# VH-VL binders against f4iux6r469to655, part 2

Target 1, 187 residues: f4iux6r469to655
Amino acid sequence: RLLQRLPGCVSRDLIDQLTVEYCYLNSKTNRKKLVKALFNVPRTSLELLAYYSRMVATLASCMKDIPSMLVQMLEDEFNSLVHKKDQMNIETKIRNIRFIGELCKFKIVPAGLVFSCLKACLDEFTHHNIDVACNLLETCGRFLYRSPETTLRMTNMLDILMRLKNVKNLDPRQSTLVENAYYLCKP
Short names: E, the ipSAE of ESMFold2; O, the ipSAE of ESMFold2 at other seeds; V2, 0.75 times the mean of E and O plus 0.25 times the DockQ between their complexes.

## First folded at step 1 (VH-VL)

Design b08 (framework fv_ebrasodebart; at its last look DockQ between E and O 0.04; V2 from the best seeds 0.00; counts 0 for: pae O 16.8 > 2, placed apart)
Fold by ESMFold2, look of step 2:
Structure b08 (fold): chain C 187 residues (1-187), chain A 119 residues (1-119), chain B 108 residues (1-108)
Amino acid sequence: as target 1 above (187 residues)
Amino acid sequence: QIQLVQSGAEVKKPGASVKVSCKASGYTFTTYGISWVRQAPGQGLEWMGWISAYNGETNYAQKLQGRVTMTTDTSTSTAYMELRSLRSDDTAVYYCARSEDYWSGLDVWGQGTLVTVSS
Amino acid sequence: QAVLTQPPSVSVSPGQTASITCSGDKLGYKYAYWYQQKPGQSPVLVMYQDSKRPSGIPERFSASNSGNTATLTISGTQAMDEADYYCQAWDSDTYYVVFGGGTKLTVL
């Protein structure tokens, strides 16, 4: 029953209240159901991802299988979709990468996974991978740029991003998207 | 009422192509996708692929890659599935079904289109 | 590729409880879906997202999904429940949709 309220948690207060109520349901079966519901967030409801990530971060201290299972599922999804071109749903890729980025800001996803995803997109910088890379940067790029342990790696990857924009023939939409992502990270 | 109405039965010879239509009504066509599922006589359900009516992207079953093409016409709220280089084991009932994503549940089904491949 | 295994047939007496299993690797991490198909008809979604019931499906239908096995349960089975039943999930490596082989439920 509590999981039916999850899509309605469009504020910090609502997700925090549900999280407190959920703590009373701490069983392995209930934790697996929560992870599945979080993973299957509607692809058109990206505003929920930050709130879902907040819930995961809150529960991580007492229910460590929740973050580990969710992160594994998101990583598996990224890897299964990154090279698919003709059979792709861009909205699913964007949901996936934004969720990874939000969880990174809550220190649930390690920065190494984010850099691995970003590198995969930059290595084949065309089609959906341009949009995926830019969405990842818009979500957590500034966070990683400002974090001392990741600033150098993020700076190097932003340099690569701009070089690729300058040598590829991106359409105006994608060129603008790359510029916006870059300057969101390095104002 | 949400409804998917498919084109009529077809008889084809081996090597020919078939194109089945699926007209949607009762919902916003561009907010969902369409899966195609076939069923050979006396056999189970086999997923063929999915197309997003939102952006036209497709996901085809590997077994059918290179032989199948799925398209949509948003102005008529119609999805199409074309299967080329027909073989006798392509004889089946072909269904369209509505789904949000290519791995999601199929909540509304068309009536089915029998395609018979014989010489 | 992922395989969803169902028994080919299940027989029950009227009023008894029918149980149809669907086995697959990591199935409990995925949402499972169930379809009923009567001869000459299109499939009908009877359970979605493991255990949720669409409007119009009788309460005697229930389902669960845990470990590697999803189970469709029909309590108080009636003659009109006689049909083929298919489970569905997806392949976690490719994200292709996968159906089980189907189970013919006979009510004698």
Scores: ipSAE 0.000, ipTM 0.521, lowest interface PAE 13.8, mean pLDDT 87
Fold by ESMFold2-Fast, scan of step 1:
Structure b08 (fold): chain C 187 residues (1-187), chain A 119 residues (1-119), chain B 108 residues (1-108)
Amino acid sequence: as target 1 above (187 residues)
Amino acid sequence: QIQLVQSGAEVKKPGASVKVSCKASGYTFTTYGISWVRQAPGQGLEWMGWISAYNGETNYAQKLQGRVTMTTDTSTSTAYMELRSLRSDDTAVYYCARSEDYWSGLDVWGQGTLVTVSS
Amino acid sequence: QAVLTQPPSVSVSPGQTASITCSGDKLGYKYAYWYQQKPGQSPVLVMYQDSKRPSGIPERFSASNSGNTATLTISGTQAMDEADYYCQAWDSDTYYVVFGGGTKLTVL
């Protein structure tokens, strides 16, 4: 019961070991079960997202449907949540966007999807979307800023973020959150 | 055999508190969590919260946040659920149930404890 | 929060297949569980993680979960299957469970 060990994979060695064992399961049904298990990671276990992303990246070369299914589920979830303004959704939104960001660092999530998510948050610059955008930038913003293919787009997005901070009347917490995200990406 | 045995029925006035116990046997208590679920007369099941018997981590339903406290006593393999500031709509059968982990549902249930809140 | 909708009642004749649905937005992305509750008794887990059956549950019980709908299927229904059935989704986002409203199964 390999999937029951997922919550305990709190190191690269442990997740890599589980990934190797999983490689012998060659069934579309088993691959769907893995994707569902990864997608249903608890909101309290954000530290697992990097390891799960590493597992997906390792399996991607042999089992293309695993990353495709997971990315589709995450994109669907983001689009469902981005316009919802109620307080119950913030932890779910953060888990979603952090997983997208972690997968982006492994090239599983294309940069275009990340920029689309960031733009959606900037287009509706509400308190929840500010937190979501800043979490995304903290997770993969520096990676995108340092990459030649995305540096210009990233710079433009950071400039828009700073402009919105200046023209909106943000409370001190959110103003600080935006500044921290900006300088984390662009030291 | 694996079983969960709950404390007996309680009758309380509005504003009082109730504390229900759930004694586990037949398995290693600290390897599982305990969920609490209630059912008002003629109504469906409502999840209240969960506690880890391993480290005491808790997660409570949003509606009950601030009114509920869940604890465990490893020496007696017993879980407790205390609900404060009782209202008439808290009248229900309260169940404890074992959660093996994140993947499994509630696989073993206690017999239930009727809590009646009336003025 | 995931809101799970079940039909209030389902009726079948003995030996027929009963189908009980549980609907919620993106429910197929979550794990579904099914419980059987008879009058005056505690719920009993009859299906876990969408389609897995606990020891002691007859093979005539099966389940699926796809898209927005999870389904509990009881083939060759017997009088002993009369009960209330509840679906439950494990919601990793909130780290808690949400129950459906329940379905009363009647076997004529």
Scores: ipSAE 0.160, ipTM 0.697, lowest interface PAE 5.1, mean pLDDT 87
Fold by ESMFold2 at other seeds, look of step 2:
Structure b08 (fold): chain C 187 residues (1-187), chain A 119 residues (1-119), chain B 108 residues (1-108)
Amino acid sequence: as target 1 above (187 residues)
Amino acid sequence: QIQLVQSGAEVKKPGASVKVSCKASGYTFTTYGISWVRQAPGQGLEWMGWISAYNGETNYAQKLQGRVTMTTDTSTSTAYMELRSLRSDDTAVYYCARSEDYWSGLDVWGQGTLVTVSS
Amino acid sequence: QAVLTQPPSVSVSPGQTASITCSGDKLGYKYAYWYQQKPGQSPVLVMYQDSKRPSGIPERFSASNSGNTATLTISGTQAMDEADYYCQAWDSDTYYVVFGGGTKLTVL
């Protein structure tokens, strides 16, 4: 149906057209199906996350349970994964955090959730959490740094990031990843 | 069907300014941004900056900051680029192109506007 | 600061495979884009996000991006493919778009 077209929406025009068509399926059951389809975005298709986030933002004014359900599912997924080390694919964690970051840029995820996720990674700054923190910053860090209401808090978090890089023994890949994320946010 | 149509060629003297328009059609204007790219005669492409049609946010190439202003008018689906204090090395074809963000690909291009700066 | 280096020209015989390279520091960490520009015309996007082909671009166009090098490949090259080709990437330090210097493809 319409949900099968989601993975093919690789432009703003395509996702906007699908969004309009989906408005005609405005029932509680159909809204839950949409949220499930959005949440299960393929891990190999991270380019879709901005378009999915755009769809959610477009629907938010008339279907408020769509953003609330999706954000809750993403937050629950983050919390369930942040301490797991051996059995989880890093790609699932990256999908999760980049989706949260994209939704933040559309003002669907509040900045407080982003800072909470970032803090959780910095509190246990090792292994996958380094990659997750850097991916979050790559996705929405500059947005939050340039926003007057969040600039100070983002600056403080970036300072903590760089201090942790200096005291932890990071491999060259992760050290470069941290530096790239920092300068992407604060040139 | 998706089109960007630019204003016509202009001849300017050094020190003047030029404002090039770029009218979009065939898509929802506010869902993308517009990049501006110029090409001097016989030279390659040079990115000038980007503007969001959603909220008017701009990112300008560092070389041009202070001399360039990019704006949009969502009621007419039109983007504008103004370059001030023109010099002879500003002679170029100026393109507008559609892009989702300032780092994204430029998937639809205008026809180009030749701006000639000469005494 | 970022520089994308392309060879100034590439020549191929009709039917042969043309390869156009684009080199830049850590280019494989970023998405690469390719544009074709024929004389007197606007550029057109021929490859995006490293290896994806827009609708309407012939299947003989392909691309890859790894390490410090992106490569545009045109198989079965035709006279109509004669054009200038530009690569494009993003500079993470300055937050702006950079283009390669361009490659003139000649089909002999």
Scores: ipSAE 0.006, ipTM 0.458, lowest interface PAE 16.8, mean pLDDT 87
ESMFold2 (binder alone), look of step 2: mean pLDDT 90; pTM 0.933

Design b09 (framework fv_ebrasodebart)
Fold by ESMFold2-Fast, scan of step 1:
Structure b09 (fold): chain C 187 residues (1-187), chain A 121 residues (1-121), chain B 108 residues (1-108)
Amino acid sequence: as target 1 above (187 residues)
Amino acid sequence: QIQLVQSGAEVKKPGASVKVSCKASGYTFTSYGISWVRQAPGQGLEWMGWISVYNGNTNYAQKLQGRVTMTTDTSTSTAYMELRSLRSDDTAVYYCARDRYSYGDEYFDLWGQGTLVTVSS
Amino acid sequence: QAVLTQPPSVSVSPGQTASITCSGDKLGDKYAYWYQQKPGQSPVLVMYQDYKRPSGIPERFSASNSGNTATLTISGTQAMDEADYYCQVWDSSSDHWVFGGGTKLTVL
């Protein structure tokens, strides 16, 4: 039962070992089961997202439906959640956006999707969307800022974020959160 | 075949404890949570609590806090709900239901057949 | 703490549209779910995340959720739709699921 080992893969070596073993069990049913297991990572297990993203990136070369299914599920989840204001959604939104960000660093999620997510959050600058945007920036903002093909777009998004912070008169906690995310991207 | 199969009916005296089991098959047990819901005769659905199979985290309804314990055994793909200090108003059909991990996507798409627990003297 | 209020009963003639409401403070900010329960049977999910229909549920079932009221609508109601219907939301303030009291749908 290889998927039962997934929650215990808390190192690069452990996730790589499981990934290699999984390659020998290739079937459409097993690939769907893996995608569901990765997508259903607990909201509290954010530390696993980088390892899961590494696994997906490794498998992408031989099992292209795995990254495609996972990215589609994450995009659908983001679009469903971005307009909901209930507090219960915040942990799910954070897990969703951090997974998207981790996959972006492996180029599994295209930068365009990340910018679409950021734009959606900035267009509806609510308490939840501020946390979501800042988590996304903390996860992959510096990666996008340092990349020549995305530096300009990233700079524009960061400028919009800072303008909204000043215009919306955020409380000290939210204001600090935005500033921390901004300077993490542009040190 | 995707299913949740619960243990059989129980008859208990007031003050006793009951432990209901819910065996999952046909899906990856650790990919979903399990919620427990009860229904007194002729009454509506009442949520009792939820357990994350993956990490064992639980969350119980305030009314049942201190009387209920939810556990899982991943080696047998079985969830358990134990209710202590039984009262006559605990007489109900107890259901387990498959719950997702995502808050926005958490819903009960698969239900057990129910377990009738009767508390009488 | 969320409280969901449903009418205890709704009656409709065969072929007519049944409307079952679920009311709660700022319900439109939450995802609403709907379950159908027939006598002696387990509940069945008929609608999730406000308006999404699970595979296998007839298209005559639809739903909405706005403001303080979520509504389950059954068009062309059939005798087989006779059941108890429950709404459900996740309440972040208490960190638990909340069910409505249920509505008995009678098709006469």
Scores: ipSAE 0.000, ipTM 0.467, lowest interface PAE 15.9, mean pLDDT 85

Design b10 (framework fv_ebrasodebart)
Fold by ESMFold2-Fast, scan of step 1:
Structure b10 (fold): chain C 187 residues (1-187), chain A 121 residues (1-121), chain B 108 residues (1-108)
Amino acid sequence: as target 1 above (187 residues)
Amino acid sequence: QIQLVQSGAEVKKPGASVKVSCKASGYTFTEYGISWVRQAPGQGLEWMGWISAYNGNTNYAQKLQGRVTMTTDTSTSTAYMELRSLRSDDTAVYYCARGPEYGDFLYMDVWGQGTLVTVSS
Amino acid sequence: QAVLTQPPSVSVSPGQTASITCSGDKLGDKFAYWYQQKPGQSPVLVMYQDSKRPSGIPERFSASNSGNTATLTISGTQAMDEADYYCQAWDSSSYHVVFGGGTKLTVL
């Protein structure tokens, strides 16, 4: 079955081959199944996110409902999780934000959504939100920093990040995480 | 400005073959597929098949499998449909049409003017 | 092979709403498409992917698709809408496009 091969697509060639084969067996029902399969990536399979994003980008030119459905599901998931302080599900939050970041690099997720997510984390700069913000910046921060359309906004967000690091007196792990994210964006 | 221009009317005897051409302009030919659809006098539309201008892959209607061949020439942005072993019930207007996707997402957004093929003794 | 059933003809008075149906087993699980054909002319795509309208098609054209039936609706029907209308869907079992038999819309 085509969708059962999805977790094994750990190269550009493999994901591109599956994408081509999917186009020949595509249907309205199968499109919804594909989106569900992509969204339900295991928390431990973060290495697949770039390949899944590549597949979505390839399909986006012909099948606009695929990126639209996936982005909506990811945004809904982010909004659901960002306000749950008692939920100890950091891996799900990291999977969510990294997928959003990978899709941003293909221009499937608009920069505005990425900045909204980042601002939400910085507004409540707590344990988990520190990790989420840093993972987002590590995934697409340099892409946004280098783009003329987003350079100024990225610079402002990075300044806020560093000020919060100093004000919050973060522990060594958190300080290192913030510094690594900052210098990955702005070498 | 996007248009498909087909070759002129043909009159054939039973058992002969016919090859209809369809010249595309106003878009990148290799980014789309071409469907072929026919319509017998006073009858409805019948889908014959589809060809990818990108790689030449084809998908033919079961009823016509073995009698039809679809090809493309990317250097001239032209699609062709050849129908062999013609019968009187093959008398129809033959259309080419641009099909942007395949499968459940296949539809025809730009149509040629049609080519009348008459099969008679 | 999948079959799409349309009424052979539908008649409406100018300014009234015309409804053309297209029925097929589990049609709502597939995308439906609609074409308009006037005498001596090529078909024109009027609705795609159930309910989307191509650029240049008037807003009075709308469509839906659920269960076993897809419907093309023309509100404020005009004399210029008089034509044959064909529905289309994909048959996954045979990998081919299926057309309905066509509906002649008469505006009297």
Scores: ipSAE 0.000, ipTM 0.489, lowest interface PAE 13.7, mean pLDDT 87

Design b11 (framework fv_ebrasodebart)
Fold by ESMFold2-Fast, scan of step 1:
Structure b11 (fold): chain C 187 residues (1-187), chain A 124 residues (1-124), chain B 108 residues (1-108)
Amino acid sequence: as target 1 above (187 residues)
Amino acid sequence: QIQLVQSGAEVKKPGASVKVSCKASGYTFTSYGISWVRQAPGQGLEWMGWISTYNGNTNYAQKLQGRVTMTTDTSTSTAYMELRSLRSDDTAVYYCARELDTYYYDSSGAFDIWGQGTLVTVSS
Amino acid sequence: QAVLTQPPSVSVSPGQTASITCSGDKLGEKYAYWYQQKPGQSPVLVMYQDSKRPSGIPERFSASNSGNTATLTISGTQAMDEADYYCQAWDSSTSYVVFGGGTKLTVL
């Protein structure tokens, strides 16, 4: 089973090999199975997200269903979780947002969706949303900051982030998280 | 065609500053980033930092943070690298280089066009 | 900070295959790039994104990158290939550029 090998693809060579082998399947049912497998990446396996995103980017030119289905599922998951404070593990929220960020670097997730996610977290800058916002910035913040099309929006969002840090009087852990994320974007 | 032309050799005393220029031609200046790389005599290549020619954003090597400043002048398609508080171990050939792909994470940092180099000598 | 290790020198006879290695922790999970530098000259990009060859670089240049080791291979090595060769990778944690120490290729 080809898809059972996904969690073991911990290198660019391994994911590229699996991607080539997957190109022989070419059915709508198999594409849905792949998307489900990619979406259900274990919340503790953050190291796989860049490889999964690379696979999606490679397949995007010939299998448009794959990126569109995955992005929709990730967006739906984010919207269901962003306002839930007690019922969801922080690991699930971090996996979701880091996957969105990795896909953004391959231009599979549009920058607008990333900014929407960031704004949602900044609008309710509480415990989990602080970690989610910082993980998103650590994943794709520098990419967006360096890109001409998104530099201005990114600069504005980073300014808002620092103002919120000062206004909310965050604890030392949260304050350090925000500062680290900010300087990763603007080294 | 496509080329980067750097300013001439400099001799500086310890504690002085040096500013090296890099004039681009043959392509759209603002479409590619510029990195600076130095090479001490008989030594290997050392990356110093990167600047966006579009918005002026910079990313400097950690060991040079606070001593280096990179700027651009889009009207003349010229990049500049200023290094302050010069030490004898800053003696090197300084290169500017164009990044092949400035937008993709894993492709960034490839240098397809290099300047001819500028020798900076810091005397005693 | 990632460290890339290259052998300081490699010697090969004219017409033989030269192999230059570049080792770093999980280097195969990053893109590797290769530069050629001749005495008194600027570096020249000879391979990018592991195995892609720029226009104008002879087909006898090839490269691979897997596990912890990237390899530049020059088939039918010629005297004009004598140069220092540097590998380069991106540090995923900082997006900083890291160069290997360089390998001097001698064709004798």
Scores: ipSAE 0.000, ipTM 0.431, lowest interface PAE 19.6, mean pLDDT 84

Design d03 (framework fv_daratumumab)
Fold by ESMFold2-Fast, scan of step 1:
Structure d03 (fold): chain C 187 residues (1-187), chain A 121 residues (1-121), chain B 107 residues (1-107)
Amino acid sequence: as target 1 above (187 residues)
Amino acid sequence: EVQLLESGGGLVQPGGSLRLSCAVSGFTFDSYAMSWVRQAPGKGLEWVSAISYSGGSTYYADSVKGRFTISRDNSKNTLYLQMNSLRAEDTAVYFCAKEGYSYGLDAFDIWGQGTLVTVSS
Amino acid sequence: EIVLTQSPATLSLSPGERATLSCRASQSVSDYLAWYQQKPGQAPRLLIYDASNRATGIPARFSGSGSGTDFTLTISSLEPEDFAVYYCQQRSNWPYTFGQGTKVEIK
């Protein structure tokens, strides 16, 4: 019932309404089911990630296991996928990293985890990792660049990104992705 | 009543081509991802290909990449699998399968009855 | 890809006995595991999703348990119609993979 309405929550008002209704069914089993439903958002429904992250942030004040479970699942998924070069995984990798980025903007995902993900991608800067790093930066890079607590580290990561672009023989698509990500952070 | 009905299977020579169809009824076809799963005689299940609800994203097993093309026509409630450069090891019953909800029922909840493809000279 | 290993390959039991089927994953799949039943000449049928949730219309004698890497499908009291091959499938990571199957022979 409630969980089946999640894909239709394509506005701030709709997700907030569902979040309020969910508070009626407060049990550990229901919280686990909600976390699983949020984690399994369709790979092509990236527009829902900001709304799901808002829901998690709203619930975090009274149901602390929801954000902790979701963050752990996303971190585990990232670690399982970051070394796989299979084309079939690209949509899952993009969904994963964008969700991490959206949650970072609500301070549900700590900046340290985002930097860890960036480091892993930059350490093996080929194929999907280029797209993953650029999607993460597009999602929360500007947020991190603007924050006094993360500005220096963000600047260093962006410098490494541009150095890798110049040193690696990237194709035009990959070079464009890197430049777009860089300038989205530092417009 | 939900139903998936495969057609287009048959006997084909190595190097030939076939197009499979899966006619769908009883649910909102354009809201679900679809897959093709095959089963060689006496063997287990092997996922072959998947397509997103809109048709914008397609996925293939390594064994069929570059030879098979999955597509769908949401206006006709039909899923397709175009199979080119067929090999003896492609001999199998081909099932179409509906993805459940990613956020509710995470499984292949509805399956067609399958259509046999035999690649032999 | 995640490899699923099912055991035993074949399980021979009499009607009324309890059947216990194992599925082990090469890495954690949390509780994103489904079980399917396939009878000769028929399409697979969903039994269990999310490790322990019974699909609509599936008899109460079927139950699933486990999480992480170790999963079990239990049939509490075998009926003659339970003669079939059973497959597990992980839904945690792409590509979604199947186990090799366990054949339950009833007689």
Scores: ipSAE 0.000, ipTM 0.442, lowest interface PAE 18.6, mean pLDDT 84

Design d04 (framework fv_daratumumab)
Fold by ESMFold2-Fast, scan of step 1:
Structure d04 (fold): chain C 187 residues (1-187), chain A 122 residues (1-122), chain B 107 residues (1-107)
Amino acid sequence: as target 1 above (187 residues)
Amino acid sequence: EVQLLESGGGLVQPGGSLRLSCAVSGFTFSSYAMSWVRQAPGKGLEWVSAISGSGDSTYYADSVKGRFTISRDNSKNTLYLQMNSLRAEDTAVYFCARGPYDFWSGYYMDVWGQGTLVTVSS
Amino acid sequence: EIVLTQSPATLSLSPGERATLSCRASQSVGSYLAWYQQKPGQAPRLLIYDASNRATGIPARFSGSGSGTDFTLTISSLEPEDFAVYYCQQRSNWPLTFGQGTKVEIK
């Protein structure tokens, strides 16, 4: 029952209240149920990802299996999708990468995993991977650019992104996506 | 064999200008970031400037901003440092240094030139 | 800018002894810290990159450790050719910065 309230948690106060209530129901079975519910967020409910990430961050100090299980599921999903060259549902790829980005801002996902995802997209800079890379940068690129530990690497990757835009003669939509992502990271 | 060869150093008066060159061989120049690092006589290392492989991004130490310009010509495999409004404190050996083997690994310096001496005095 | 402070400034040791060199950053640099060796009249040589990775051709007696703000370069048993100045460098943020150097000299 408690998990049915997750999609309605559209504020910091609501997700924090639910997180507190969840602590009274803590068990290994309930932690697995929570991780599955968080992972199965609807593809169209991207606004929930920041709140779900906040909940995971709050629980991480006492329930270390919650963040580790969720991150592993998201990484496995990314790896299963990024190398597919057929027509795939782009919404699934975007939900996946934005969740990874939101969790990165809470330091649940390490920056190294984000850079690995970005590199995979830039190494095969095709229609879908362009959108995925740009969504990742829009979600956590500014955070990584402003963080002393990752500023230099982020700057280097943004340079690669702009070089690829120029070399690959992208169409106007793709070119605009890249420019918007770049200037969101480096205003 | 990877080589970096600096040239263009010499004696120049305060307020003068000098252009340093670094000719590279043995690797795909456009795939690597490059830096200039200087060392004043008897002192430590000081990073001066860096440029991305494409040349689209340039970075400078505060002490040289507005006076020095880093650039590269990937068709000629050459890195440049244009130094204007030179001061006595710019006297140093200037080293050309390559970024990593992979553009992704960032700005540590795995290959260095021998350096070229710049002396600013009247 | 991120300031790197190396200690000690000078380390006087004999061949065969262990050398331990410290580098402290004014703010976190993650693991984006490199170590260089410079012999008199020569260009610097990369020893360690990303805190603990030994560069190609560097002997196993050199090792790096640390993360965040505290880093250590260890030479397990000094050889005659190891008496030199050692510099740490961060690549975490612009501008790139070097420590002031630690001179390892013969006792």
Scores: ipSAE 0.005, ipTM 0.487, lowest interface PAE 11.9, mean pLDDT 86

